# Designs tried in a protein design chat: VH-VL binders against q9vpl3. Part 52

Target 1, 224 residues: q9vpl3
Amino acid sequence: RGKINIQRPKAPHYERARVVAVTQPKYPELPKAKSCFKTRAERTQQQQENPYNEIIAREVRNWLDHSRLVAFFHLSSITADDIFRVRVQLHKQNLHLKSYGSKIIEQAVKNTRYEAIVPLFHSNHCIVFSPDPEKTAALLRIVRRVPQMVLLGGIVEETMLSRNQLVAYAQMPGLHAVQAQLVQTLSQAPGHLIQQLQAHQNSFVQVLDVHAKNQMNEETPKST

## First folded at step 13 (VH-VL)

Design W60
Fold by OpenDDE, last read:
Structure W60 (fold): chain C 224 residues (1-224), chain A 121 residues (1-121), chain B 112 residues (1-112)
Amino acid sequence: as target 1 above (224 residues)
Amino acid sequence: EVQLVQSGAEVKKPGESLKISCKGSGYTFTSYDIGWVRQMPGKGLEWMGIISPYSGETRYSPSFQGQVTISADKSITTAYLQWSSLKASDTAMYYCARDEGIWDSYYFDLWGQGTLVTVSS
Amino acid sequence: DIVMTQTPLSSPVTLGQPASISCRSSQSLLYTDGYTYLSWLQQRPGQPPRLLIYEISNRFSGVPDRFSGSGAGTDFTLKISRVEAEDVGVYYCMQATQFPLTFGGGTKVEIK
């Protein structure tokens, strides 16, 4: 009675083999568990393909393009109520407070003149937009009372400014006042030049007149 | 030019109604509040009240509450001070002044030329 | 109401000399936001008031540097380093920390 070699079962009869082959449970292909860990690249690509993100990015670009004043703030922990209050104050001054994700900002400014602002958005941030650069002083006065909003920098009249530069800008006389001063200074320049050019001539004439008067006095003989 | 222009001098009798105006120009009218200040002849300044054209909110000094009405029309960038019935004691110079309208800070950075109101029998 | 008391009532000053005006409030003007809403106004004869100083020491735009404000709590001072002829007028302090807003009684600066 040959020891049934349990380790090498005899091949089943041809008919049994057919039945076994046909009756093999077709296990549904295990859904390829898409690894929950989408690589940073896959996440970035999926975000780029999100139509919603594109719309928001377009909005951001639109704000940037139509704003003459843009200010960037770090936003610390703040309550919704406090933000609302700030928003009301800003709105009264025609200042618009917006908050966008860093990725959206990056997408919005990619290959644009605003690309340099991307490094500012590493944490929670908010942006204030305004069509009026004269509102810079008002903005700073409002934000001064909001410790949760830290000014990082901004764009004024298409020029990127540091925090300190923005503060300095706000302390300057308004653009019109500066322009008026400039015009006044420029208008005085020709007058000064003319005075300087004529100063030597006038001095010479005065000296000649004095000489002429002295000669006339010497030629008048004391009639005695 | 940024300015507040007030209506002209008024001569009225006791019991008459009066509405004087303050027109803002050269700035965004709704961004600022408008205060009214009374100055009686030879006397100091008295705050009467303030209005926010943005919100329509109005505050009065208790001394003037119910005695005057402060209003504003945004469409024509004008604030108003009105009396329903004038008294001889209302004879004074009235100034409108602009406030920055930021938070709870109140300082008047721009003033109208003043409106002289004379109430004489 | 916060009462604002100014001293002196009249300040005759010689041209080129300094002037000092004091304003005292009946209570602290420090507001809950940490700011003190005291301002100084100048009223020249026949003219409307003009803002000089806001929040104790901030000089308003266009105001000469000879004007300075100082103080804290209930005691405030306006200083004119060198009085000029154009500085003749009445000066008022104003508090805006509490409603109603109130003015001092005014100090008349005259040229001796």
Scores: ipSAE 0.804, ipTM 0.909, lowest interface PAE 0.6, mean pLDDT 89
Fold by ESMFold2, look of step 13:
Structure W60 (fold): chain C 224 residues (1-224), chain A 121 residues (1-121), chain B 112 residues (1-112)
Amino acid sequence: as target 1 above (224 residues)
Amino acid sequence: EVQLVQSGAEVKKPGESLKISCKGSGYTFTSYDIGWVRQMPGKGLEWMGIISPYSGETRYSPSFQGQVTISADKSITTAYLQWSSLKASDTAMYYCARDEGIWDSYYFDLWGQGTLVTVSS
Amino acid sequence: DIVMTQTPLSSPVTLGQPASISCRSSQSLLYTDGYTYLSWLQQRPGQPPRLLIYEISNRFSGVPDRFSGSGAGTDFTLKISRVEAEDVGVYYCMQATQFPLTFGGGTKVEIK
């Protein structure tokens, strides 16, 4: 185990899947130059046809099952050094920064109430997972110096929250009492929860679309 | 219960060494930095330095650089402040305090009860 | 080093009346991220300090709403809207905009 802090999750299947997914083969070795320079189209097609996607989808499912806090971000251009510093800040707070393809996310959340998150992953993105919902305030403090990460919304105690709801959640005193209330609400959820998810899905897509357009106008003209 | 519990009061003579402790409990120790603050009798607060148990990095106030050593042992969730040779002017109350240290910003949301160090004779 | 200057040194207040404490820094506490890392601490007699307010005006959890902070740049104020007996003690401002961290000299609040 050469990676610090990645070993904090205790799920044996998750750890086994991560080792398989990220370790390089020992016999025979895969050409590294080819893997480094694959185009996005080749990687997307390879993901669709590769059993690796099933392993990674199980990894995502494991994170979702063991994370009481999940936050979704739009990610714009950021240097490797800057994202490394952000990852270190997050990891110190038991916040785990991840990125997955939309196909993998769709596969992971299929037949769950979280299918509405899939459209968030059509553009450049990242996800933060944590077992500690009380770390929501720390997450927001970390990313406020990272304009390249724009909060879209999240999941707290298996309840989908909009951006504004997640920010409000982070500011509530006595988070333990709110966490207990969220668990009770999920246990007694009425049939109207589907309507709330559909409304939040439409709002997320609309915000993403406006935000992506504004970023493209500021950074790169759409015509070129 | 989330707390910082410091070691007990010390009565020492000039020239003796001393290591006082600050044990964190009820929270993830490595998510927080530990700072040390001196309060001389009847005086205000002076920041001495901080340590990140996560990275092992320390920072000292210029006033205390080379005069004390700050350390931590994350396996027992404990930070330490130590002197190799005490002086009478080291007589003070010493507090530890924690902060997440996000981007090296601090507000110290939890304080230990203090350790009174008396150096005389 | 950023020098933090508090006034007054002592603030005798009638119970139930407001108190106001000033803190001035030798240079701006506004950081490049647009936030100001100015905190207020309370030290009751015989007790360790405790956090009251961070980032100028944010009350820490469990702090009564009679405590409020304001200010910008180099000039900051802590207000207690109605002083209670438990508010007796010494109040410190602290800056964390840059190392070394520095405190004001303290303001003693006492009941007349």
Scores: ipSAE 0.760, ipTM 0.892, lowest interface PAE 0.6, mean pLDDT 81
Fold by ESMFold2, last read:
Structure W60 (fold): chain C 224 residues (1-224), chain A 121 residues (1-121), chain B 112 residues (1-112)
Amino acid sequence: as target 1 above (224 residues)
Amino acid sequence: EVQLVQSGAEVKKPGESLKISCKGSGYTFTSYDIGWVRQMPGKGLEWMGIISPYSGETRYSPSFQGQVTISADKSITTAYLQWSSLKASDTAMYYCARDEGIWDSYYFDLWGQGTLVTVSS
Amino acid sequence: DIVMTQTPLSSPVTLGQPASISCRSSQSLLYTDGYTYLSWLQQRPGQPPRLLIYEISNRFSGVPDRFSGSGAGTDFTLKISRVEAEDVGVYYCMQATQFPLTFGGGTKVEIK
């Protein structure tokens, strides 16, 4: 029976109205003869040169700078009603669903450490932003009923994660998620190599602890 | 700290009204639904209903439809359970519990301490 | 409404011995998304319920690994591999596949 609750909550209406107003393209007025015979390539170029592209790119930069969780998805064909229900589910969890053109994304991440994400946006896509990295599990729970949204990867606490790393992050308690990010940052090898490094590190620490205890046994008694 | 703190124990007479509270703190209140669960003395758990402070929508168990009112005030992060006319059979422990309510799926990861309601002549 | 039936009603167990609690639903709890919304709760004496296991077998954060859940369809089991003194209490299964949410009648675990 009805497992999906689709409502029109107050907060999504506010955010939806703001996004629509900001993302509407406004083309410069073109000569009538030119606009009557525009090709698809000309319209694409004209949109890329639209001065609103800079304003929208600024919006993307702001989202990236203030979001501790960013997730990237491939987006298949989906009805407007279905994507609206998904947006409501996400917004309830302080997760913000957005979509931008690849040129705008490229402009937004220029001269940043995130330039590597640009190829993700050559296909139909969407992005989820949130200030709350602990909402990664909620995000995954929401999209598991949405086969049209296929997780590609994400950014957590300014660290780029693969889809598998992001799923693993979502399954960890908060402190362990930070530890997992540290392990991935120290290594660019498969997970078994990371485990091998950690095992040797732990063994080395144990040897040092035994050595320290032996030195204490051989010292003369003293008061601090 | 993330908490649900319920109002204190109540002793009432049949026919009186009552409103008990459940205050959430340490988390985004509107991201979670609040459910109410009754436990009669020496008995098991019964789900009474649930409210989404995000949308204001409520759902009641058929056993409790029309018997209680569930509400929330998101400005003070508080959910309520209320009776317009108590019966002696309403004597029970009442718990609130939260869940994100994603696609109306619940497992209730956090529970309040309970409010004992005693209704006697 | 989905009826949840628990057995046994009472499970006296020697300290350190395993305990096994059964829960049976009147209908399949498998939802159309491929997930089964069956949870186990623990209520220690004088305390509110606490979540142990969700979606049949997933231990909630902070729950010891001596608790495990299994099952499918209409038949579910909670196992405690080695009962400790703090495990005394009443255990409930709960389904959230279909409204209204319903609980089993409870199984009391005691040390004998």
Scores: ipSAE 0.739, ipTM 0.878, lowest interface PAE 0.8, mean pLDDT 80
Fold by ESMFold2, fold request of step 14:
Structure W60 (fold): chain C 224 residues (1-224), chain A 121 residues (1-121), chain B 112 residues (1-112)
Amino acid sequence: as target 1 above (224 residues)
Amino acid sequence: EVQLVQSGAEVKKPGESLKISCKGSGYTFTSYDIGWVRQMPGKGLEWMGIISPYSGETRYSPSFQGQVTISADKSITTAYLQWSSLKASDTAMYYCARDEGIWDSYYFDLWGQGTLVTVSS
Amino acid sequence: DIVMTQTPLSSPVTLGQPASISCRSSQSLLYTDGYTYLSWLQQRPGQPPRLLIYEISNRFSGVPDRFSGSGAGTDFTLKISRVEAEDVGVYYCMQATQFPLTFGGGTKVEIK
């Protein structure tokens, strides 16, 4: 009764739910143009947005600086009821679900070691922040029932991890085991080179893949 | 130390009220749910119900709905099981158990030591 | 309610030999998310239960690797590869796929 009862009363009519899901996560779609008058339009939009964008960018910087766990997801269409239930589940575990525009993310991470994450935010996305890296396992258990959230990778203790590395991290028992494998496996990430999440993945996945089975591949949908 | 510590054994008469406690420590109390399990003398385990201290939501087994009240006080990280009027058939060992508190998936990864309740007419 | 049936009721076993405990449910325990919420508990004499296995086959932290779980649908098995003296007690299966949560009747493991 407990598992089934909660799920049954929350489903709205499909057409109504689909419209609500499309209206989230509330990102304005601005035209991107290179024409002379479009350049003036971009300047006007940017000038109008600068004060609010800077405040929001500071919020993102604060989350990044004070979160020992950050996870990045692609977000497919999802009903308002479902995303609310996911947010409640996450918040119960001190996991904070956020979405920001790609321009805000770009401004927030400009000239930082996290600049490589910007391409992740050009499509529908969400980010989960937490001060508690031990909550990585709880995060993965929550999202395994949410096929609309596709894990792309994350940051643990200021080290970028691929999807497979983050899954392996979540399965490791105790702080000592996680700390030893993390410092040895990823301590040599290049600090002064431009770093892409995918390029980082090639160098480190082979070490963590020998420690983790592909049993968590069910979390990656085969469609895109 | 991560643990559930239950209140001590109780000897009661039929018709009396009783409230037993289960205190969680060493973990974030509101991130987990607390379930109650009865074990009658020489018998197996029976699930009574569960509470989420995060939301205050409770769920009861149909066999125990209306027979007991489950509650929690998150400020002191304590869950409670309460009877308004005990019966002799309530004589049993009562365990609290912690659940991961994620969706409706339940597995009880931590158990209290048990509270023996004896009700004699 | 999903009825959980355990066999045998009692399993006397020679020290160092394997033991196998069966649990059958009256309905499939496969949930709509593709996971099966079947757990195994151990209750040593005079002690509270403790978790051994969750989601059919996942060994809980600190549980020796001589314990393994398997099964699918309605049929599940707990195996102890080499029974030790500390393994004496009653073992319960539990399902959490469907409300209300229900337990098997228990299997007593004894050293003969």
Scores: ipSAE 0.728, ipTM 0.873, lowest interface PAE 0.9, mean pLDDT 80

Design W60
Fold by OpenDDE, last read:
Structure W60 (fold): chain C 224 residues (1-224), chain A 121 residues (1-121), chain B 112 residues (1-112)
Amino acid sequence: as target 1 above (224 residues)
Amino acid sequence: EVQLVQSGAEVKKPGESLKISCKGSGYTFTSYDIGWVRQMPGKGLEWMGIISPYSGETRYSPSFQGQVTISADKSITTAYLQWSSLKASDTAMYYCARDEGIWDSYYFDLWGQGTLVTVSS
Amino acid sequence: DIVMTQTPLSSPVTLGQPASISCRSSQSLLYTDGYTYLSWLQQRPGQPPRLLIYEISNRFSGVPDRFSGSGAGTDFTLKISRVEAEDVGVYYCMQATQFPLTFGGGTKVEIK
């Protein structure tokens, strides 16, 4: 009486095996739960719909719209303590240091006049905002001592400036001083112009006068 | 116009108290520090101390520590220098001066007109 | 305290001629941040001091180009390329590298 080996059942007869194989119910593959195979695009879209990002994007926009000075910096590896020290120095000058994610900035400036700044934010960055463009010099003086902050460019009075242009701007005398100089220059311009216009005439008259004097001296007979 | 305007000349007796003022205008007062400098008659300049109106932090020269008090009221953009008890040796011109207040850079880019203090019996 | 020593005490100069003032510190004025906090001030007769030069060689705004500063460490110089009548006064160096801030004794520039 051969012990039925329950662990290794004898393969059914070939014909029975064929019938069993054909009669096996083909269960439709369960629809792959859409949740497990979200495409990179779908995942990115879901991240974009984060209400939190929208709020922050609006904040960024608000800062941009109300700032007369905006400076963009690359931020190298820096300690929290060092950043805090910098923030304190900036805050004393009414300069506001902010850091935002690149995606948030992209969202904030999309279809705006600031869209051109997006390429600046592909790496670690920070932004300094100020309502006062006269603080540009102070900003640069502060940042000069922070090697981890590299100036990339900025916006002053709605004009985008390169790094070099921003440095040049900071070296300019204050608006009032420039205006004063302009007024002085303009006030002097007519006088200079008149002098230049008369310069040839005056020179000619002087030459004629010298000639006339020389002729008079030649006509005075040496009374022997 | 950016300026520091100091209070007028003072004539006092020894033992009297005195508080002189320095008012800043035309700029953001809290963005800058205010230093005080003494100049005795016919002598050089002596740094007395400095205050940050922003933080309220004050530093004194050791020579003036405990002899004077420097304070500021940012609401009226004014810094003060005060004595509790004047001495004849306090007779001098006193200047307030503005410092840019950036990091540890101390140079005085704007000066008041000075306050002459005369202490005589 | 850092002692600032100025030389000469008095510098009589002819109009149009150059002037040079020296300032020496008792220790190096190079600060840990890499900057040297030496400044030069001008005090005209009856007037408050005026900033001329900061951080050794930087001219303050509105200061004529005839003024120049140089030096390093403990030795500093203020030069006036061409002395004008308005340059008459006392000149002071000041160190701000260490507290307390200290001034030189002053150099009186006068016209011969």
Scores: ipSAE 0.810, ipTM 0.912, lowest interface PAE 0.6, mean pLDDT 89
Fold by ESMFold2, last read:
Structure W60 (fold): chain C 224 residues (1-224), chain A 121 residues (1-121), chain B 112 residues (1-112)
Amino acid sequence: as target 1 above (224 residues)
Amino acid sequence: EVQLVQSGAEVKKPGESLKISCKGSGYTFTSYDIGWVRQMPGKGLEWMGIISPYSGETRYSPSFQGQVTISADKSITTAYLQWSSLKASDTAMYYCARDEGIWDSYYFDLWGQGTLVTVSS
Amino acid sequence: DIVMTQTPLSSPVTLGQPASISCRSSQSLLYTDGYTYLSWLQQRPGQPPRLLIYEISNRFSGVPDRFSGSGAGTDFTLKISRVEAEDVGVYYCMQATQFPLTFGGGTKVEIK
């Protein structure tokens, strides 16, 4: 049985391993290496991929299938104390903060209408899931005090929305499914929205890096 | 129906104990904090304190610290306001109100109907 | 404690005419997140308070658009553009920028 190394502080991707370890596992057997002559590197990567990738990808599919609200964020450097406080605020509102690697997201959304979200996970990200789309306003209130979490967009009632569409949705009570579809159709196709969100993400990361260095003399690259 | 339903009016004597209730229904009780507000006859509103059923954490106005106890039982979605020894000056209308309490900010989007407490000898 | 002062104490208004209620705080209500946690409540005769306006100017769900809020810092105003009979009652401002939460003294709106 391989032990996972839980390290702190590190990007949210390490937390996926913790979540798998602390959740109620469905007791998959860890696969044994096919050959005893495989190198240590091959065995480590194969072993890690086989037992945990399947569980984690299934968890992501389950979250996506059962969440009527999904929101995607860029996550910059944040202290363990601050992220804990954010998780508590979110969890109180039935909002579940998660992070996953792009490979896991790719496996989870393969052959679904949500394949367009994969490019969002090329850099530091986190995701908020909830069964309650009416909690979108609460989500926005929570993250407005968390500059380290930059909203990229989301999924409401199985409809992909840009950042601005999700913000507009939060301000419109009633008819949630109709409102989400109307907001989406006022803009570009979902694939184009994902490309735009990724560009904004890269731009925000670069601006935040310059600010964190406290020099103000560094150039701020503009995305194109 | 989303609502806060408070216990009925009370007539008490000074020195008696009292526990009034506020039952939330039609919403996720633990997602909201419950605040208590006093309104003396013919007067304005005074915030007494607040509880988070999610964490059990309470805060009291300095004017009411040690004078009342605020509690909640999330298994029956009910918050309580309790006096160990009533005074005549406790005669007032008492409201409960809810708010998500996000980052300890409040605007109280839903109020109970009020509980009139009369304390007289 | 932040003291909230409302004026006027009473506002008799002819039906269909505007009403304006002022609220002043003893300290700025601007929080470090850039938001101001000032709310307006309405209490009709014999009823509990209800939320009208939050964060200075945002109307709560179901509140008619004849109600509007404005202000900044320490000075805030609730306006009713055309007073209707159902608008009779006492209006309170409330701050939630810091504990303890505090209310204004109330302004009674009456139809003349």
Scores: ipSAE 0.769, ipTM 0.896, lowest interface PAE 0.7, mean pLDDT 81
Fold by OpenDDE, fold request of step 14:
Formats: C-alpha cells, structure tokens, sequence
Structure W60 (fold): chain C 224 residues (1-224), chain A 121 residues (1-121), chain B 112 residues (1-112)
C-alpha cells in the first residue's frame, strides 16, 4: 500500500485531471474587500455630511450667540449621578451645562469670532452657558466643589477670559455695586477736589503770611 | 436694589392665626433659599427653617416643626411664615434671610428688616 | 443638635483696640465636602443681623478688613483688629454643617 506522500501528492491520472479541471467551479474573484478602515479623510467627510452634526453645531452657535457668560471646562471621569447633581445646581442658578464633541464645536465656531476656543476642546469637555454674567461667581462656587470640572476659560460679555481672569471677574463686586461706587466716588470727587485745591491754596497763603511776618520782624532794628 | 422686605409688625391674641411675608426683589428669587430666624426679646437668634423656592423643599428645626409653616410663592417672589394658632411665647422678632442656595452651604447674606410679632391677651 | 458656645458673653473694648470672640462647637463643623460651614454675623442695635464671615475666614462683600475669622474643627475665632464705634452690637456664630442650623448665644461688644 504505497504511502501517500501528502507532501507530494501524485498527480491524478490524466483523464481524472481533465475532469477535475473542467468541473472546478470558477468562483468570481471576491471583490477586493474595501478595507473597512475609512481613511481619516473619509471619516471626516462623512462626519461633515452628517446632517445631525450640522444641527448640533447650529445649536452650539445659538448658545454662544445668546450667552453673556460662557465657561469652558475640562471634564475628567465623573459619574452620571455627579453630573446630574451639578446640573441641578447650575440650573438653579440659570446656568446651562452642555457637552459637545470636539468636532461639533469646531464646526460650530468655524469662521466665527469664537474660533479661538477650538484648542480648548481636545479632550473631554463641558460648557456652561448663561444669559447673566453676574452668575459667574455662582458658577465658580458650584464648580469649586466638583474636582472633575476644571475651568479652562470663558467668555464674558463677548470677551474671552482666561481662567484667572474669570476668577478675578467673579470676585469683583457686581456691576451695579461697582457702578454705585463709581457714582458715589464721582459725586464726592468734585467736593474733595475743591477741598484739596482750597486746602493747598490756604496752606500756601498761611505759609506766605508767616514768612512775611518773619521778615517784618527781622527788619525792625532793635533800638539800642 | 437687592433686598428682602418683610411685612409690618403684627399684634395678635393667643389662638389667632398669622401669616407674615418676606418679599425678595432685585435678584432671581428661585436661585436662593429663604430662611426664617426668630429672635425673642433680648435673646439670641434661632433658626426656624428654610425653604427652597426652586424646588419647594422645606426644612424645619425640630423645635419649630409642626409649630409653623414655611412656604413660598415664586410667582410673586415671596416667602411666608405662618402660625395656625399663636401663643404668647411666639412674641418675637422674625427675620427672613437669603441663602445662596448652592449645594449644602447655608449662609445668610441678605436679611429682611424683621417683623415684630406681639402676642398678648 | 450642634451646640455653639460663644465666649465671652460681653466684651467691653476700648476704641481702637482689638477684640476677639470665640465660638466653640460641640462637634466638628467639617462637612463631608471638605468645607466648614461656620459663619459670623453682626447685629447692631435695632438692626437685623448682617453677615460678616462665611466658611470660617471669608469676608462677605462690603465687610471691612478689620474683621477676620479663623479656626478649624470645633474652635473658631472672630477678630476685630481695631474696634470702631460702629462695631458695637452682638456677634453670633452660626453653624450650617448639619441641620438644624444653630447659632451661638451671642457676644455683646461694647465700647468702654
């Protein structure tokens, strides 16, 4: 029983070989499987063509345009429950917490005055919107207890502020208080200026009088 | 101007009901909580309770639980303190005070002028 | 309930001199969030209370720099660096770490 050399199978008899050759099903060449890996460009294009992204981008723009306070945060790992709690606190203060994808933000702010914020959104982030810039202090008081939310910066009254600037802004007395102080100061300023001007003049006159009196006393010859 | 304005002084008899008010103005009423503090004549301050106009949640001091009712009407930015039946011992100055309403922090940054309640036979 | 004990009951002070008021709590006022909810209030004669200090050492807006708060845990101090005539009144500490909120008994600051 000839050991079938599995490594070198004996060629089938010529007739069998012909039959096998003719009966071999010609399978259509499997279409070259387009590598399921859409190139970054294709993914980006497909994302750009997503009507949903456009809608969301529009929403973001609307929030930006209608908010007088916008704060940007890095969001580290946080539980849904914690986020919810934060949201409730913010909402109570008329602060709106939103989270969007970086690409959506990029699309939303492209060719706008807000384009400079794009670099802030490379990681997980959230945005707080408010129509009231006076809520900045409240916002900071809320988020200071949320270590997962790291303030990156913000926009107040159409001005982009750094983290430190926002903190400083929040520590300032409210606009109304500052205005009131300003008005008080301004109202007192003329009186104080007049007093100061008069005080200097009066002091000068007094000094001159003293000088004149001293000179008169020196000129009186001691009658020997 | 940011202020809490309380209702005027009340003179009542024992057994009468009373509801005093505290109206907030110049700020977003629902963003802050309103606390009530009693001060008996010549005595110190006593916290009675607090209400969140935002949520409607109310908390009472155990000493005042069931003795008074704290409520708020956010539509008119007013908080209330009420008694169903006054006692002579209820004679005191009552203050409403605003709390920042952020997390579990309670400090009263704004106070009403006080309402003097006198209960005498 | 947390009992707040203030000392002294009365503090006669000469104008321009410092004053110090102590407040002790029956238990730690450190809350789980890491903050200590101790505040100081001033009540001038015939006026409602006014917030001076919150969270131990933070001056409330409009409060003069002569007021300062310090302390930790159960022991707290309000200091007035230079007492002025307008500082006459009763001072209260308040804890808000747990319900019910409680006040100290008050310290009366008077001018000698």
Amino acid sequence: as target 1 above (224 residues)
Amino acid sequence: EVQLVQSGAEVKKPGESLKISCKGSGYTFTSYDIGWVRQMPGKGLEWMGIISPYSGETRYSPSFQGQVTISADKSITTAYLQWSSLKASDTAMYYCARDEGIWDSYYFDLWGQGTLVTVSS
Amino acid sequence: DIVMTQTPLSSPVTLGQPASISCRSSQSLLYTDGYTYLSWLQQRPGQPPRLLIYEISNRFSGVPDRFSGSGAGTDFTLKISRVEAEDVGVYYCMQATQFPLTFGGGTKVEIK
Scores: ipSAE 0.806, ipTM 0.910, lowest interface PAE 0.6, mean pLDDT 89
Fold by OpenDDE, last read:
Structure W60 (fold): chain C 224 residues (1-224), chain A 121 residues (1-121), chain B 112 residues (1-112)
Amino acid sequence: as target 1 above (224 residues)
Amino acid sequence: EVQLVQSGAEVKKPGESLKISCKGSGYTFTSYDIGWVRQMPGKGLEWMGIISPYSGETRYSPSFQGQVTISADKSITTAYLQWSSLKASDTAMYYCARDEGIWDSYYFDLWGQGTLVTVSS
Amino acid sequence: DIVMTQTPLSSPVTLGQPASISCRSSQSLLYTDGYTYLSWLQQRPGQPPRLLIYEISNRFSGVPDRFSGSGAGTDFTLKISRVEAEDVGVYYCMQATQFPLTFGGGTKVEIK
């Protein structure tokens, strides 16, 4: 009994092949999920009408409206664990890391004062929100150790700042420190003015005294 | 004003327990870590340990491990250093200091005024 | 433990003259994140320590420009360009690259 070569089965007789071909169960074609054949345009249109997107967009608006510090980052490939670690560090500083799709951001900021941020969201991005603008320095210190997060810009106290401006802002003394310095400077200003005014008067008096002394010395006849 | 205010000077006998405090004000207490530093009379600074009020995580210097307990109460923005049984050798100035609490960066940017602990028979 | 060695122990200086303090670590203070966690503290008589420099060369807020830090690896230097009367005190280096955190023995700066 010839070993049935299972690796190279002999082609069945033509008649058998025909019967097998006809008797093969025709399984109904699985309904092509309409979603698989939607054009990019159709997909984009459907996303715009998604009630869920509106909810998320409202959330984004709420964050923007209630945050005094907003920072925008490009986010490169990062592990979930690393993101979690970053999130913990940020949260400790009352900084909230969020990630939203570009379309959601566009929808959220459309016809708002934040519309100018849309060009920043061309790729994978994340946003850090905080109610405290004084945390800008802390934010930068955290993200400097995260090469996957690239600072693009931000909003501080309703003002749009470039990357460089944010860095500069972070290097400034805190508001209270600046205020204290201002108060100190203002408190010293009158004293300095008085000193300067007095200095000029004193110098003038000194010059006059020198002149008077010189005149007296000239009038003293050398008693031969 | 951003400050750390420590409890007052303590005079104790050997064997007594002691808990000194460090209260933070003017800043978000949980955003920073609190370290404790010992300075014996006429000597240098010695790091004792650090606590993260945010997480409750505490680290000790091996030299002080088991000798002291560092704790914090977030609700009253206060850190503590505690001895169960004081020794004469514990006589020193104790400082609390604030650390930025960011990653593995440890520098103390704010210091308490110090608490003098005198242990004498 | 990383041992921090400061030199000199005492530095008598004349007002207006520069001062230099050295700190050497028993091992490199370069951390895996690429930063070096070396800081300098000043302790004036009867006062708590004050942060001067962090991460080798960064002046802390409010620290005068006459203070500067430099170094790399295991060798670090604090320089005071023009010593003032208020600069009298003990200066400490501190490493925070490895636990436990350790301080140098201190350098006493005095006015001649």
Scores: ipSAE 0.822, ipTM 0.918, lowest interface PAE 0.6, mean pLDDT 89

